# Designs tried in a protein design chat: miniprotein binders against f4hyd7r31to219. Part 7

Target 1, 189 residues: f4hyd7r31to219
Amino acid sequence: DKIRLSAKRDAKEDEGEELPTELNTINSAGGFLVVSPDKLSVKYTNTNLHGHDVGVVQANKPAPIKCLTYYFEIFVKDSGIKGQIAIGFTKESFKMRRQPGWEVNSCGYHGDDGYLYRGQGKGEPFGPKFTKDDAVGGGINYASQEFFFTKNGTIVGKIPKDIRGHLFPTVAVHSQNEEVLVNFGKKKF

## First folded at step 16 (miniprotein)

Design pb
Fold by ESMFold2, fold request of step 19:
Structure pb (fold): chain B 189 residues (1-189), chain A 80 residues (1-80)
Amino acid sequence: as target 1 above (189 residues)
Amino acid sequence: SPAEEARKALDEAKSYLEQAKELAEKGDYRRVIRLTMEAIERAYRALEIAEKLGDEELAEEAWRIIREAYRLMERARRLS
């Protein structure tokens, strides 16, 4: 709760920096997902052929850097057949057929196992699983250089941010009918 | 050249950070916050170029400035 309020205030104080406002449909993995017309929701539409057919999408802008904290949320509208939904952060050049955290220079909190993935092969125990009707947040604390994640308004974990440079808010859907709504802060958290 | 652009951006970041430190001693935390934002912006530019060049020493130097600026901004926010 304090995290949500702090992130909201910090983002407003940086009025001159371009902020994430929508999902990036130009650089998205278009073969495995459909982004809504308002570009604030995404659904996995293909049969999962193998583990590398991920519907991953980045925000249209990187997280702002002229602030102490950045935060965004997803809402799990449909957990699909496997619940393989992820929220995280990736570099601009991140491969678009991979879950956030499967490759170096990325980080992802995954709903099906509750693990944190950060480019080290398998994930590590981190937080609770999350599924349909959960609100899940991801954020950056720049002063401490940590990623942090929330579930339904409660911090579930923090992890060192070893990645330098600009990072994009990132969401992924990975099995039939998985669907999330994304809130970049335009609506109250 | 890109290397000269990166070094110039980093020098500007250091200058903003030093000015911010002086203002912090005077308690002008509002301007500290503004100056650290300028430092961060310039140091991120230097970092971006350094990474494209493969210049890890310059990238790490920029990254240290970035972290220091964030810590000063946080302290200024807390004290203000």
Scores: ipSAE 0.811, ipTM 0.930, lowest interface PAE 0.5, mean pLDDT 87
Fold by OpenDDE base, look of step 17:
Structure pb (fold): chain B 189 residues (1-189), chain A 80 residues (1-80)
Amino acid sequence: as target 1 above (189 residues)
Amino acid sequence: SPAEEARKALDEAKSYLEQAKELAEKGDYRRVIRLTMEAIERAYRALEIAEKLGDEELAEEAWRIIREAYRLMERARRLS
């Protein structure tokens, strides 16, 4: 509750900056994921044949910078076969067939293992796993220069924000029938 | 040139940050917040150009200004 309220308060003080509002369908990994017509949900529709057949999608805009805190959430509607859902932040140049955190200049909290990935080949123990009916959030604290993640409204961990520049809210799905809803703040968190 | 644009943006960011510091000493925290936002915007522009150019020195300087501006913004918000 306090985090969601704080994030909403900080977003209102944003003087004239464009906020993330929907998923970017232009740069979506065609063939692995389907974005809903409202651009607020994503589903993995294919069989995962290879480790790089990741359905990753970014927000249409980067996280705002004229604020102290940014936050967004996903809701796991279906964990699919493996629950390999990830939430995180990536640069604009991020490869659209990787989970956030598998590449340099990205980070992601992954649901299948609860690990944090930040451009290293190995995940780090971070928080609980997340699955169907979980709400999972990702945020930036610019004052402390940290990423933070939440599960069901509780902070599960924080890490240093070593990535410079504009970052896009990023969601990934990787196994059949994984489906997530995204909330960029238009809905009550 | 992109390099000149980056340097100009960085100089603007520094100017806004210094003005914000001066106003913080006067207790005008509302204006401090606005000036830090301007500093951040300019410094992010400088950073983006510097990264594209491979100018790590300029990128680091821009990033320093960004971090300092956010710390000042946070302080101003706590005191407002």
Scores: ipSAE 0.868, ipTM 0.957, lowest interface PAE 0.5, mean pLDDT 91
Fold by ESMFold2, look of step 18:
Structure pb (fold): chain B 189 residues (1-189), chain A 80 residues (1-80)
Amino acid sequence: as target 1 above (189 residues)
Amino acid sequence: SPAEEARKALDEAKSYLEQAKELAEKGDYRRVIRLTMEAIERAYRALEIAEKLGDEELAEEAWRIIREAYRLMERARRLS
């Protein structure tokens, strides 16, 4: 697995593309989350919980495409009341009040059940649950056209990527006090 | 028109990919990698326009070029 992470570092060095560096605060789900001033952490702050009250946020740029792999991580600082944290990839037009993977043209690995969601309304068994103090990663292998996810540095699963076009790294929080830190590569993985 | 822009971008992608294939036969894998990056960029542009227009045939054509370019890039990186 170090080989895949190393290839990702090489791709970043070779690119002339703008890379994800921070969370996009312009189009985030307002009123349900707070993004930190450095734009590298997000916390769910709403106390009125509905299915449409997901705090979802995309990176400021799509994952680069002039490379063989892309990868980013989150760290779960607080799993909140329900542990409904997700990491994944979404199209630019994704509905900002929905978990990644609940709609077409998105995918998400969800902490509370360990399931993968990929736009089919129902999740499928995929990996372990993840919670407070876990580091969870999401990546794209462009050569094989797969999404892959990690927990604490170990690949937990791969799934075919049937989504074409540019995809944004995406994070979601959905219950009181859920909080994650996001690492787009500024800190060594 | 957007359709003309998409076709132009796709034609550029095909040209870059063809050049990359020729260089791969000669073992010039550094240039293959750079040319596949150019092909991917142009084909993604064509794909984006095609999807906005609802032109599935053009989108599928662009996507085939993208996948082929990634496979060639991976081979070239392994052989470099």
Scores: ipSAE 0.817, ipTM 0.930, lowest interface PAE 0.6, mean pLDDT 87
Fold by OpenDDE base, look of step 18:
Structure pb (fold): chain B 189 residues (1-189), chain A 80 residues (1-80)
Amino acid sequence: as target 1 above (189 residues)
Amino acid sequence: SPAEEARKALDEAKSYLEQAKELAEKGDYRRVIRLTMEAIERAYRALEIAEKLGDEELAEEAWRIIREAYRLMERARRLS
């Protein structure tokens, strides 16, 4: 509750920044994922899984910077075959075939293991796994310079934000039939 | 030049941050919040250019201003 309230307050104080509102379909890895017509859901449709055939998508805009806290959520509609869903933050130059946190200057909380990834390719224990019907959030606290993640409205962990510059809300799917809905704040968190 | 643009943006960020500090001493927290937002915006511009140029010193200075501006913004918001 407090996090959702703070994020909503901070988003109202954003004087003149373009907020993330939808998924960026232009820079999405074509062929591995399908973004819905409303650009608020993504599904992994590929049957041939290679370890690098990640369906990753960024928001259309970076997280706002003229605020103290940014937050967005995904809802896992289908965990697919493996539940290899990730939420996190990446730079604009992020490779569109990698899980967030597998590459330098990115971080991601992954549902299959509950681990946090932050550019070393090795995850660390962080929070619970998440699967179908879970709501999972990612946020930035700019005052403390931390990333934080949530599961079903509860903070599961925080880490130092060591990445500089503009960051994009990022979601990834990696196994057949994984499907997530994204909430950039249009719906009540 | 990009380097001149980055330095100008950094100088603007510093100026806004200094003005915000002065107004914080006067208790004008609403204006402090606005000035810290301007400082952050300018410093992020400086940082972006510095990173593209590989100027780590300028990038670190911009990042210092960003962190300080957010701390001041948070303080002002708590006191407003």
Scores: ipSAE 0.870, ipTM 0.957, lowest interface PAE 0.5, mean pLDDT 91
Fold by OpenDDE base, fold request of step 19:
Structure pb (fold): chain B 189 residues (1-189), chain A 80 residues (1-80)
Amino acid sequence: as target 1 above (189 residues)
Amino acid sequence: SPAEEARKALDEAKSYLEQAKELAEKGDYRRVIRLTMEAIERAYRALEIAEKLGDEELAEEAWRIIREAYRLMERARRLS
């Protein structure tokens, strides 16, 4: 509660900064995912034919920088066949066929193993797995320069933020019928 | 030029950060918060241009200002 309330107080629209509000459908056209008409959910609709057939999508705007803390959540509506859902942060130049954290200058918390990926090709133990009906959050603490992740309102871990520049909230799906809802702050966390 | 624009943005960021430090000594924490936000915005512009140009020295300097501005912003918010 207090962390969710503090993150909402820090991300005031009054600072003249454009916030993430919806999923970017312009750069997510990989053919592996469908974004809903409201641009607040994503579903993996194809068969996973290759290990690189990742359905990844970014927010329409980067995380705000005129604040101490940014936070967003996903809700896992369907874990699909494998539950290979990821939440994280990526640069604008991120390749839209990779899991967040598989590439340099990205990070991701992955639901299938609960590992953190940060561009080293191998995940590290981080938090619990997450699946259907879990709410999972990703955030930035700019004062400490850390990423943090949550599961069902509890912080599961923090890592140093070694990535410079603007970062986009990023979600990935990778197996058939995986479906997540995204909350950029329009709904109460 | 992009390089001149980046340097100008960095100089503006430094100026805002120094003003924020002076006001922090006076206890005007509300103004400190605003000035640190301005410093961060300008330093991020400098960083973006520096990264596009491959000017690592300028990028590192911009990133240093960003980190310092966030630390000052946090301090001011705790004291306000």
Scores: ipSAE 0.873, ipTM 0.959, lowest interface PAE 0.4, mean pLDDT 91
Fold by OpenDDE base, last read:
Structure pb (fold): chain B 189 residues (1-189), chain A 80 residues (1-80)
Amino acid sequence: as target 1 above (189 residues)
Amino acid sequence: SPAEEARKALDEAKSYLEQAKELAEKGDYRRVIRLTMEAIERAYRALEIAEKLGDEELAEEAWRIIREAYRLMERARRLS
Protein backbone atom coordinates (compact mmCIF):
# COMPACT_ATOMS: atom_id res chain seq x y z
CA ASP B 1 0.00 0.00 0.00
CA LYS B 2 2.59 2.65 1.00
CA ILE B 3 4.68 1.99 -2.12
CA ARG B 4 1.64 2.12 -4.37
CA LEU B 5 0.66 5.44 -2.81
CA SER B 6 4.15 6.92 -3.07
CA ALA B 7 4.51 5.87 -6.70
CA LYS B 8 1.19 7.54 -7.50
CA ARG B 9 2.33 10.77 -5.83
CA ASP B 10 5.60 10.79 -7.72
CA ALA B 11 3.85 10.24 -11.05
CA LYS B 12 1.51 13.19 -10.37
CA GLU B 13 4.42 15.53 -9.72
CA ASP B 14 5.96 14.66 -13.08
CA GLU B 15 5.92 17.86 -15.11
CA GLY B 16 5.41 16.98 -18.76
CA GLU B 17 7.02 13.55 -18.98
CA GLU B 18 5.24 10.86 -20.97
CA LEU B 19 4.38 7.92 -18.73
CA PRO B 20 3.96 4.28 -19.67
CA THR B 21 0.25 3.86 -20.41
CA GLU B 22 -0.10 0.77 -22.59
CA LEU B 23 1.84 -2.11 -24.10
CA ASN B 24 3.88 -1.62 -27.23
CA THR B 25 2.28 -3.81 -29.90
CA ILE B 26 4.99 -3.48 -32.60
CA ASN B 27 6.45 -6.91 -31.77
CA SER B 28 3.30 -8.59 -30.45
CA ALA B 29 1.19 -9.09 -33.57
CA GLY B 30 1.65 -12.47 -35.27
CA GLY B 31 4.26 -13.58 -32.77
CA PHE B 32 4.14 -15.84 -29.74
CA LEU B 33 1.80 -13.49 -27.90
CA VAL B 34 -1.38 -11.56 -28.46
CA VAL B 35 -1.85 -8.15 -26.92
CA SER B 36 -5.45 -7.20 -26.22
CA PRO B 37 -7.12 -4.36 -28.14
CA ASP B 38 -6.88 -2.12 -25.06
CA LYS B 39 -3.13 -2.91 -24.96
CA LEU B 40 -3.35 -3.75 -21.25
CA SER B 41 -3.18 -7.54 -21.41
CA VAL B 42 -1.04 -10.15 -23.06
CA LYS B 43 -1.60 -13.84 -23.71
CA TYR B 44 0.78 -16.50 -24.95
CA THR B 45 -0.82 -18.38 -27.83
CA ASN B 46 2.05 -20.44 -29.21
CA THR B 47 1.91 -24.22 -28.86
CA ASN B 48 5.47 -24.81 -30.05
CA LEU B 49 7.74 -23.97 -27.17
CA HIS B 50 11.41 -23.24 -27.53
CA GLY B 51 13.72 -21.36 -25.18
CA HIS B 52 13.74 -18.48 -27.66
CA ASP B 53 9.99 -18.48 -28.26
CA VAL B 54 9.31 -15.98 -25.49
CA GLY B 55 6.37 -13.65 -25.76
CA VAL B 56 7.84 -10.44 -24.38
CA VAL B 57 6.32 -6.98 -24.53
CA GLN B 58 7.44 -3.56 -23.37
CA ALA B 59 5.45 -0.53 -22.34
CA ASN B 60 4.92 2.14 -24.97
CA LYS B 61 7.12 4.56 -22.98
CA PRO B 62 10.07 4.15 -20.65
CA ALA B 63 9.74 4.53 -16.92
CA PRO B 64 9.64 8.23 -16.02
CA ILE B 65 12.86 9.75 -14.76
CA LYS B 66 11.58 13.00 -13.18
CA CYS B 67 10.44 11.14 -10.08
CA LEU B 68 11.89 9.23 -7.14
CA THR B 69 9.93 6.03 -7.62
CA TYR B 70 8.29 4.31 -10.55
CA TYR B 71 6.01 1.29 -10.16
CA PHE B 72 3.76 -0.89 -12.30
CA GLU B 73 1.90 -4.16 -11.75
CA ILE B 74 0.72 -7.22 -13.55
CA PHE B 75 -2.14 -9.47 -12.56
CA VAL B 76 -1.77 -13.12 -13.51
CA LYS B 77 -5.11 -14.06 -15.03
CA ASP B 78 -3.91 -17.46 -16.21
CA SER B 79 -0.63 -19.18 -15.38
CA GLY B 80 -0.98 -21.38 -18.45
CA ILE B 81 0.86 -24.66 -18.69
CA LYS B 82 4.11 -23.67 -16.96
CA GLY B 83 3.57 -20.24 -15.35
CA GLN B 84 6.77 -18.88 -16.93
CA ILE B 85 5.63 -15.30 -16.48
CA ALA B 86 8.15 -12.54 -15.89
CA ILE B 87 8.03 -8.90 -14.91
CA GLY B 88 10.91 -6.48 -15.12
CA PHE B 89 12.74 -3.73 -16.91
CA THR B 90 14.61 -3.73 -20.20
CA LYS B 91 16.32 -1.25 -22.50
CA GLU B 92 14.74 -0.16 -25.77
CA SER B 93 17.16 -2.44 -27.65
CA PHE B 94 16.01 -5.55 -25.76
CA LYS B 95 15.50 -8.69 -27.85
CA MET B 96 11.77 -9.32 -28.04
CA ARG B 97 12.14 -13.12 -27.81
CA ARG B 98 13.88 -13.32 -24.44
CA GLN B 99 12.78 -13.27 -20.84
CA PRO B 100 13.66 -10.03 -19.02
CA GLY B 101 16.90 -10.68 -17.20
CA TRP B 102 18.16 -13.28 -19.70
CA GLU B 103 20.02 -10.57 -21.60
CA VAL B 104 22.55 -7.97 -20.50
CA ASN B 105 20.99 -4.67 -19.41
CA SER B 106 17.74 -6.29 -18.33
CA CYS B 107 16.18 -7.42 -15.08
CA GLY B 108 13.26 -9.74 -14.40
CA TYR B 109 11.46 -11.48 -11.58
CA HIS B 110 10.14 -14.83 -12.81
CA GLY B 111 7.03 -16.55 -11.53
CA ASP B 112 7.86 -20.19 -12.23
CA ASP B 113 10.90 -20.28 -9.94
CA GLY B 114 10.65 -16.96 -8.05
CA TYR B 115 14.17 -16.14 -9.17
CA LEU B 116 15.67 -12.86 -10.21
CA TYR B 117 17.43 -12.69 -13.55
CA ARG B 118 19.77 -9.82 -14.42
CA GLY B 119 21.76 -10.79 -17.49
CA GLN B 120 23.92 -13.55 -16.00
CA GLY B 121 22.05 -16.46 -17.62
CA LYS B 122 21.30 -18.00 -14.22
CA GLY B 123 18.62 -16.86 -11.87
CA GLU B 124 19.24 -16.18 -8.22
CA PRO B 125 16.88 -16.93 -5.34
CA PHE B 126 14.86 -13.80 -4.74
CA GLY B 127 11.20 -14.15 -3.82
CA PRO B 128 8.21 -16.46 -3.86
CA LYS B 129 6.82 -18.00 -7.00
CA PHE B 130 3.76 -16.30 -8.41
CA THR B 131 0.85 -17.77 -10.33
CA LYS B 132 -2.82 -17.30 -11.18
CA ASP B 133 -4.57 -14.54 -9.21
CA ASP B 134 -1.30 -13.01 -7.98
CA ALA B 135 -0.58 -9.33 -8.41
CA VAL B 136 3.11 -8.75 -9.04
CA GLY B 137 4.78 -5.37 -9.19
CA GLY B 138 8.05 -4.02 -10.48
CA GLY B 139 9.54 -0.71 -9.54
CA ILE B 140 12.53 1.57 -9.61
CA ASN B 141 13.76 3.59 -6.67
CA TYR B 142 15.90 6.26 -8.29
CA ALA B 143 17.15 7.73 -5.01
CA SER B 144 18.68 4.43 -3.93
CA GLN B 145 19.21 3.20 -7.52
CA GLU B 146 17.39 -0.06 -6.84
CA PHE B 147 14.91 -2.30 -8.54
CA PHE B 148 12.21 -3.66 -6.30
CA PHE B 149 9.49 -6.23 -6.84
CA THR B 150 6.26 -6.95 -5.04
CA LYS B 151 3.82 -9.81 -4.68
CA ASN B 152 0.27 -9.02 -3.59
CA GLY B 153 1.31 -5.57 -2.33
CA THR B 154 4.34 -6.75 -0.31
CA ILE B 155 7.94 -6.07 -1.30
CA VAL B 156 9.63 -9.40 -1.96
CA GLY B 157 13.08 -8.00 -2.66
CA LYS B 158 15.35 -5.23 -3.87
CA ILE B 159 18.49 -5.27 -5.98
CA PRO B 160 20.98 -2.66 -7.12
CA LYS B 161 20.05 -0.99 -10.39
CA ASP B 162 23.28 -1.21 -12.36
CA ILE B 163 21.58 -0.43 -15.67
CA ARG B 164 21.94 3.13 -16.93
CA GLY B 165 19.58 5.04 -19.16
CA HIS B 166 15.93 4.70 -19.95
CA LEU B 167 14.22 1.45 -18.97
CA PHE B 168 10.93 0.06 -20.17
CA PRO B 169 8.45 -1.81 -18.02
CA THR B 170 8.53 -5.31 -19.49
CA VAL B 171 6.32 -8.38 -19.21
CA ALA B 172 6.93 -11.83 -20.62
CA VAL B 173 4.87 -14.96 -21.13
CA HIS B 174 6.36 -18.24 -22.33
CA SER B 175 3.88 -21.12 -22.13
CA GLN B 176 0.49 -21.79 -23.66
CA ASN B 177 -2.42 -19.82 -22.20
CA GLU B 178 -0.33 -17.64 -19.88
CA GLU B 179 -2.28 -14.40 -19.62
CA VAL B 180 -1.50 -11.27 -17.65
CA LEU B 181 -3.18 -7.93 -17.18
CA VAL B 182 -0.95 -4.88 -16.88
CA ASN B 183 -1.59 -1.87 -14.67
CA PHE B 184 0.46 1.23 -15.38
CA GLY B 185 -1.40 3.23 -12.74
CA LYS B 186 -4.76 3.87 -14.42
CA LYS B 187 -6.35 1.43 -12.01
CA LYS B 188 -5.94 1.37 -8.26
CA PHE B 189 -3.07 -0.80 -7.36
CA SER A 1 27.71 17.92 -33.25
CA PRO A 2 26.29 15.17 -31.05
CA ALA A 3 29.35 15.49 -28.84
CA GLU A 4 28.81 19.23 -28.44
CA GLU A 5 25.14 18.62 -27.71
CA ALA A 6 26.01 16.07 -25.04
CA ARG A 7 28.53 18.43 -23.43
CA LYS A 8 26.03 21.29 -23.49
CA ALA A 9 23.37 19.08 -21.91
CA LEU A 10 25.83 17.99 -19.24
CA ASP A 11 26.80 21.60 -18.51
CA GLU A 12 23.13 22.54 -18.21
CA ALA A 13 22.58 19.59 -15.87
CA LYS A 14 25.49 20.72 -13.70
CA SER A 15 24.17 24.27 -13.63
CA TYR A 16 20.70 23.13 -12.56
CA LEU A 17 22.21 20.89 -9.90
CA GLU A 18 24.32 23.71 -8.47
CA GLN A 19 21.32 26.02 -8.41
CA ALA A 20 19.37 23.29 -6.65
CA LYS A 21 22.12 22.96 -4.02
CA GLU A 22 22.08 26.71 -3.38
CA LEU A 23 18.32 26.71 -2.96
CA ALA A 24 18.51 23.71 -0.66
CA GLU A 25 20.70 25.78 1.68
CA LYS A 26 17.97 28.43 1.65
CA GLY A 27 15.25 25.86 2.39
CA ASP A 28 13.35 26.42 -0.89
CA TYR A 29 12.69 22.72 -1.33
CA ARG A 30 9.93 23.13 -3.94
CA ARG A 31 12.35 24.85 -6.29
CA VAL A 32 15.05 22.31 -5.41
CA ILE A 33 12.76 19.53 -6.60
CA ARG A 34 12.04 21.32 -9.88
CA LEU A 35 15.69 22.10 -10.55
CA THR A 36 16.74 18.52 -9.81
CA MET A 37 14.15 17.32 -12.33
CA GLU A 38 15.70 19.64 -14.92
CA ALA A 39 19.18 18.43 -14.02
CA ILE A 40 18.08 14.80 -14.40
CA GLU A 41 16.44 15.45 -17.76
CA ARG A 42 19.52 17.21 -19.14
CA ALA A 43 21.90 14.62 -17.73
CA TYR A 44 19.86 11.76 -19.21
CA ARG A 45 20.12 13.50 -22.58
CA ALA A 46 23.87 13.79 -22.17
CA LEU A 47 24.06 10.13 -21.12
CA GLU A 48 22.06 8.92 -24.11
CA ILE A 49 24.26 10.78 -26.57
CA ALA A 50 27.44 9.73 -24.80
CA GLU A 51 26.40 6.06 -24.91
CA LYS A 52 25.64 6.34 -28.65
CA LEU A 53 29.04 7.92 -29.23
CA GLY A 54 30.87 5.43 -27.03
CA ASP A 55 32.12 8.26 -24.80
CA GLU A 56 32.27 6.39 -21.52
CA GLU A 57 33.86 9.30 -19.65
CA LEU A 58 30.99 11.60 -20.54
CA ALA A 59 28.49 8.83 -19.80
CA GLU A 60 29.98 8.29 -16.35
CA GLU A 61 29.94 12.01 -15.61
CA ALA A 62 26.31 12.29 -16.69
CA TRP A 63 25.42 9.29 -14.54
CA ARG A 64 27.16 10.86 -11.55
CA ILE A 65 25.06 14.02 -11.97
CA ILE A 66 21.89 11.94 -12.27
CA ARG A 67 22.62 10.07 -9.04
CA GLU A 68 23.47 13.27 -7.18
CA ALA A 69 20.33 15.00 -8.44
CA TYR A 70 18.13 12.12 -7.26
CA ARG A 71 19.72 12.19 -3.82
CA LEU A 72 19.11 15.93 -3.58
CA MET A 73 15.54 15.53 -4.82
CA GLU A 74 14.87 12.87 -2.21
CA ARG A 75 16.33 15.06 0.53
CA ALA A 76 14.24 18.03 -0.59
CA ARG A 77 11.07 15.91 -0.63
CA ARG A 78 11.75 14.68 2.89
CA LEU A 79 12.25 18.23 4.13
CA SER A 80 9.30 19.82 2.30
Scores: ipSAE 0.872, ipTM 0.958, lowest interface PAE 0.4, mean pLDDT 91
Fold by OpenDDE base, fold request of step 19:
Structure pb (fold): chain B 189 residues (1-189), chain A 80 residues (1-80)
Amino acid sequence: as target 1 above (189 residues)
Amino acid sequence: SPAEEARKALDEAKSYLEQAKELAEKGDYRRVIRLTMEAIERAYRALEIAEKLGDEELAEEAWRIIREAYRLMERARRLS
């Protein structure tokens, strides 16, 4: 509750900065994922899974910088076959066939193992797994220079933010029928 | 040039940060918050150009200003 309230307060004080509002469909991995017409949900539809056939999508805008805290959430509508859903932050130049944290200058919390990925091929133990009906959040604390993640409104962990520059809220799906809803603040967290 | 633009943006960021520090000493925390936002915006512009140019010295200097501005913004918000 307090984090959600602080993030909403900070976003209202943002004089003239464009906030993330929807998923970027222009830079989406065509053929691996379907973004809904409202651009607030993503589903993995591919049946032929290679380790590089990740359905990753960014927000239409980077996280605001003229604030102390940014936060967004996903809701796991379907965990699909494997539940290989990730939430995190990536640069604009991020490769749209990788999960957040699998590439340098990215970070992701992954639902299948509960591990954190930070540009190394090996994840580290971080938090619980997440699956169908879980709400999972990702945030930036700019004052402490930390990423933080949540599950069902509870902080599961924090890590140093070692990535510089503008970062985009990022979601990934990687197995058949994985479906997530994204909340950029239009709905009550 | 991009390098001149980055240096100008960094100098503007430094100027806003110094003004914010002076106002923090006077207890004008509302203006401190606004000036730190301007410093952050200018320093992010400097950082973006520096990273594209491969100027790590300029990038690190911009990143230092960003971190300092956020710390000052947080302090001002706690005291406002």
Scores: ipSAE 0.874, ipTM 0.959, lowest interface PAE 0.4, mean pLDDT 91

Design pb
Fold by ESMFold2, last read:
Structure pb (fold): chain B 189 residues (1-189), chain A 80 residues (1-80)
Amino acid sequence: as target 1 above (189 residues)
Amino acid sequence: SPAEEARKALDEAKSYLEQAKELAEKGDYRRVIRLTMEAIERAYRALEIAEKLGDEELAEEAWRIIREAYRLMERARRLS
């Protein structure tokens, strides 16, 4: 839990920046998902017939940059039919019907295969699969310029961050009934 | 112009980073952390403009400053 503690301390020190607090419903992926009224959970509502109907949503603000570490978590409430839930980071202009990591300037850790996707056309072996009742975290270590991911509080992997500029915490749901709760740090990790 | 704004922001970032390095030599790590935050903010603004302009040389220069500032901030955090 040291990574969770370190991320909490750094987030407090960046109070001079606007922080992610909720999911961005303005840029959400059409009719493929529904975001809860408190904007802290998302559920996939489509049948996923064609694989391009991804329910992707970004946080309302990019990850803060005046800190050494950023971290947020999702909780998998329902892994749905295919378990195609992802957590990651994307640039502001990311295509809203693609999984994080399917396009350049994005990175995503995917639950159904445990792979990391980082804009190279296919995923690479990375960590364990994750599913219902798992807490999964994604973070940035700015000093080392790495993305890191956790499952249930344990780091499962780190990968070089070769994406420059502001990045938005991003969550995707992609098959019927997939549902996640998002914790941007207002609740203890 | 956007190019002038980006260059100005980058020059400010370099100035903050230089000041932070001087304070690190004197052991004033709290001020180092504050100044590296200022450098990072200006360099990110320069980087964002440079990428919008397609100016890769300017973008890489800003990115080098950003990485250097983060390394200095981490060092200062550890020593404080």
Scores: ipSAE 0.808, ipTM 0.928, lowest interface PAE 0.6, mean pLDDT 88
Fold by ESMFold2, look of step 17:
Structure pb (fold): chain B 189 residues (1-189), chain A 80 residues (1-80)
Amino acid sequence: as target 1 above (189 residues)
Amino acid sequence: SPAEEARKALDEAKSYLEQAKELAEKGDYRRVIRLTMEAIERAYRALEIAEKLGDEELAEEAWRIIREAYRLMERARRLS
């Protein structure tokens, strides 16, 4: 909880840097998801049949870098039929039909197994599963070069960040009716 | 050229970082924080170009500066 408040404060102190404010509807995975008109929620619109049919969407801006921490949250409105929701960070060029963490240059905490994926083809035990009505956060600690994740306000794990360069807050939905709301800090965490 | 742009950005980042270290020794942590932000910005620019060029040595140089700048910023924030 202290990390959540500290991360928001740090992001605000960089007054000159453009911040993530909404989901990027231009480069999102076409045909697998729908993004709400306010660009702060996403729902999976297809049947989960293939590993290349993930509904992945990045924020409109990368996480700010002129700060010590960055943090954002999702709220799981509907865990769908398989609960394959993910939160994480990806490079700009990430393959927008794959779960964050399934490809190189990405990291993701996945709700259906609680695993962390970091571009190595399989996940590793990390935290609890998460599902409907959970608030799940993802952040970067730049001083320690770690990703960290929360569930319902509690840090569930930290992992070394071995990815250089700008990273985009990323959310994914991957089975019928999965739906998340995204909070980039406009609402109090 | 992109390579010249990257080297210029990296040199600027190094200069900002060295200035920040000097000010940290003098206890001017407000300026340390501002200078580390400038160093990070320039080093990220160099890193971006280096990765586009496939220049791994330059990319690692930029990344080392970035990590060092973040550690100094954290210390300055704590001490200020």
Scores: ipSAE 0.814, ipTM 0.932, lowest interface PAE 0.6, mean pLDDT 88

Design pd
Fold by OpenDDE base, look of step 16:
Structure pd (fold): chain B 189 residues (1-189), chain A 80 residues (1-80)
Amino acid sequence: as target 1 above (189 residues)
Amino acid sequence: SPAEEARKALDEAKSYLEQAKELAEKGDYRRVIRLTMEAIERAYEALEIAEKTGDEKLAEEAWRIIREAYRLMERARRLS
């Protein structure tokens, strides 16, 4: 509750900074994911799963920097076949066929194993798994320079933010019928 | 040049941060918050250019300013 409230206070539009508002469809990995017309949901529709056929999508804008805390959430509408859903932060140059955290200068909390990935090929134990009907959040605390993640409104963990520069809210789906809704703050967290 | 722009942005960021520190001593936390935001913005501009040009020294200086500005911003918000 307190984090959701603090994130809303810090996301004041009043500072003239553009906030993430929708998913970036222009840079989406065509053929693996479908973004909804409202650009607030993503579904993995591919039946041919290769390990690198990740449906990853970024927000249209980076996380704001003129604040102490940024936060966004996904809602897992369908966990699909494998529940290989990830939430995290990536740079603008992030490869659009990778899970957040599989590449350098990215991080991601993954639902299938509950592990955190941060540019190493191995995840580390971090939090619980998440699946259908879970709300999962990702945030930045700029004062402490930490990433934090939530499950159903509770912080599951924090890690040092060792990535510099602008970071984009990032969501990934990787197995058939995985579907997530994204909340960039238009809805109450 | 990009290098000159980065240096200018960094110098402006340093100036804003210094002004913010002075105002923090005076207890003007509302202005501290604003100046730290300006410092962060200018330092991010410097950082982006430095990363593109490979100026690791400037990038590190910019990142130091960013971290310091956020700490000061947090302090000012706690005291306001």
Scores: ipSAE 0.862, ipTM 0.955, lowest interface PAE 0.5, mean pLDDT 91
Fold by ESMFold2, look of step 16:
Structure pd (fold): chain B 189 residues (1-189), chain A 80 residues (1-80)
Amino acid sequence: as target 1 above (189 residues)
Amino acid sequence: SPAEEARKALDEAKSYLEQAKELAEKGDYRRVIRLTMEAIERAYEALEIAEKTGDEKLAEEAWRIIREAYRLMERARRLS
């Protein structure tokens, strides 16, 4: 839609800034996930773990700030046993082993309940659930200071962005065999 | 010191934003876009230091500059 097209244009126009291109394997949650060699996919590999054993990974760079919009997508290759996949934005110091949106200074759209989490302790009704074969996007509109999310190319919601500072594109997997592919813009959305 | 770095970055951001506002009055929207990008970058540098040092007044000032710069960039992009 118009927001997705605007985000693609702005990212291209701002390529003089360092952009997210791959997942950051240095800060990823250890023992709960495997990141592919090209660093564009992640899979949750463990079982029988406590609920804080979230496989969370940030992009290698924060979202660019010298632009009006930023946008990236994930594709759900495998929703695993619980479908607890999330897409969102987090500060560089975000606690690993936490879903995006569980902590202050983070935001996340979650597939298993369709809720938005933005650091207020609990989620709020927001959009549809998402699962296997869905493409889900997350973006920032800097002019309006909003986060927005998409499912299969359609905006499902926008919320105020009340987080200051640099934010990293973030994905999370949380149950056995959950697997996502990440598109930072090298492939057409 | 970090405080001196933050003040310097913030002053530069303010200068870029004021120059952008003057160019907007003259209709030079391509330069407005470039200058607002610089203002945003410098203000983010100040904001980052301010948050690490707990200087909330400086952080809020930097954030105000950032929001103003984005609004001006949006207007310039529409008119360009």
Scores: ipSAE 0.790, ipTM 0.921, lowest interface PAE 0.6, mean pLDDT 86

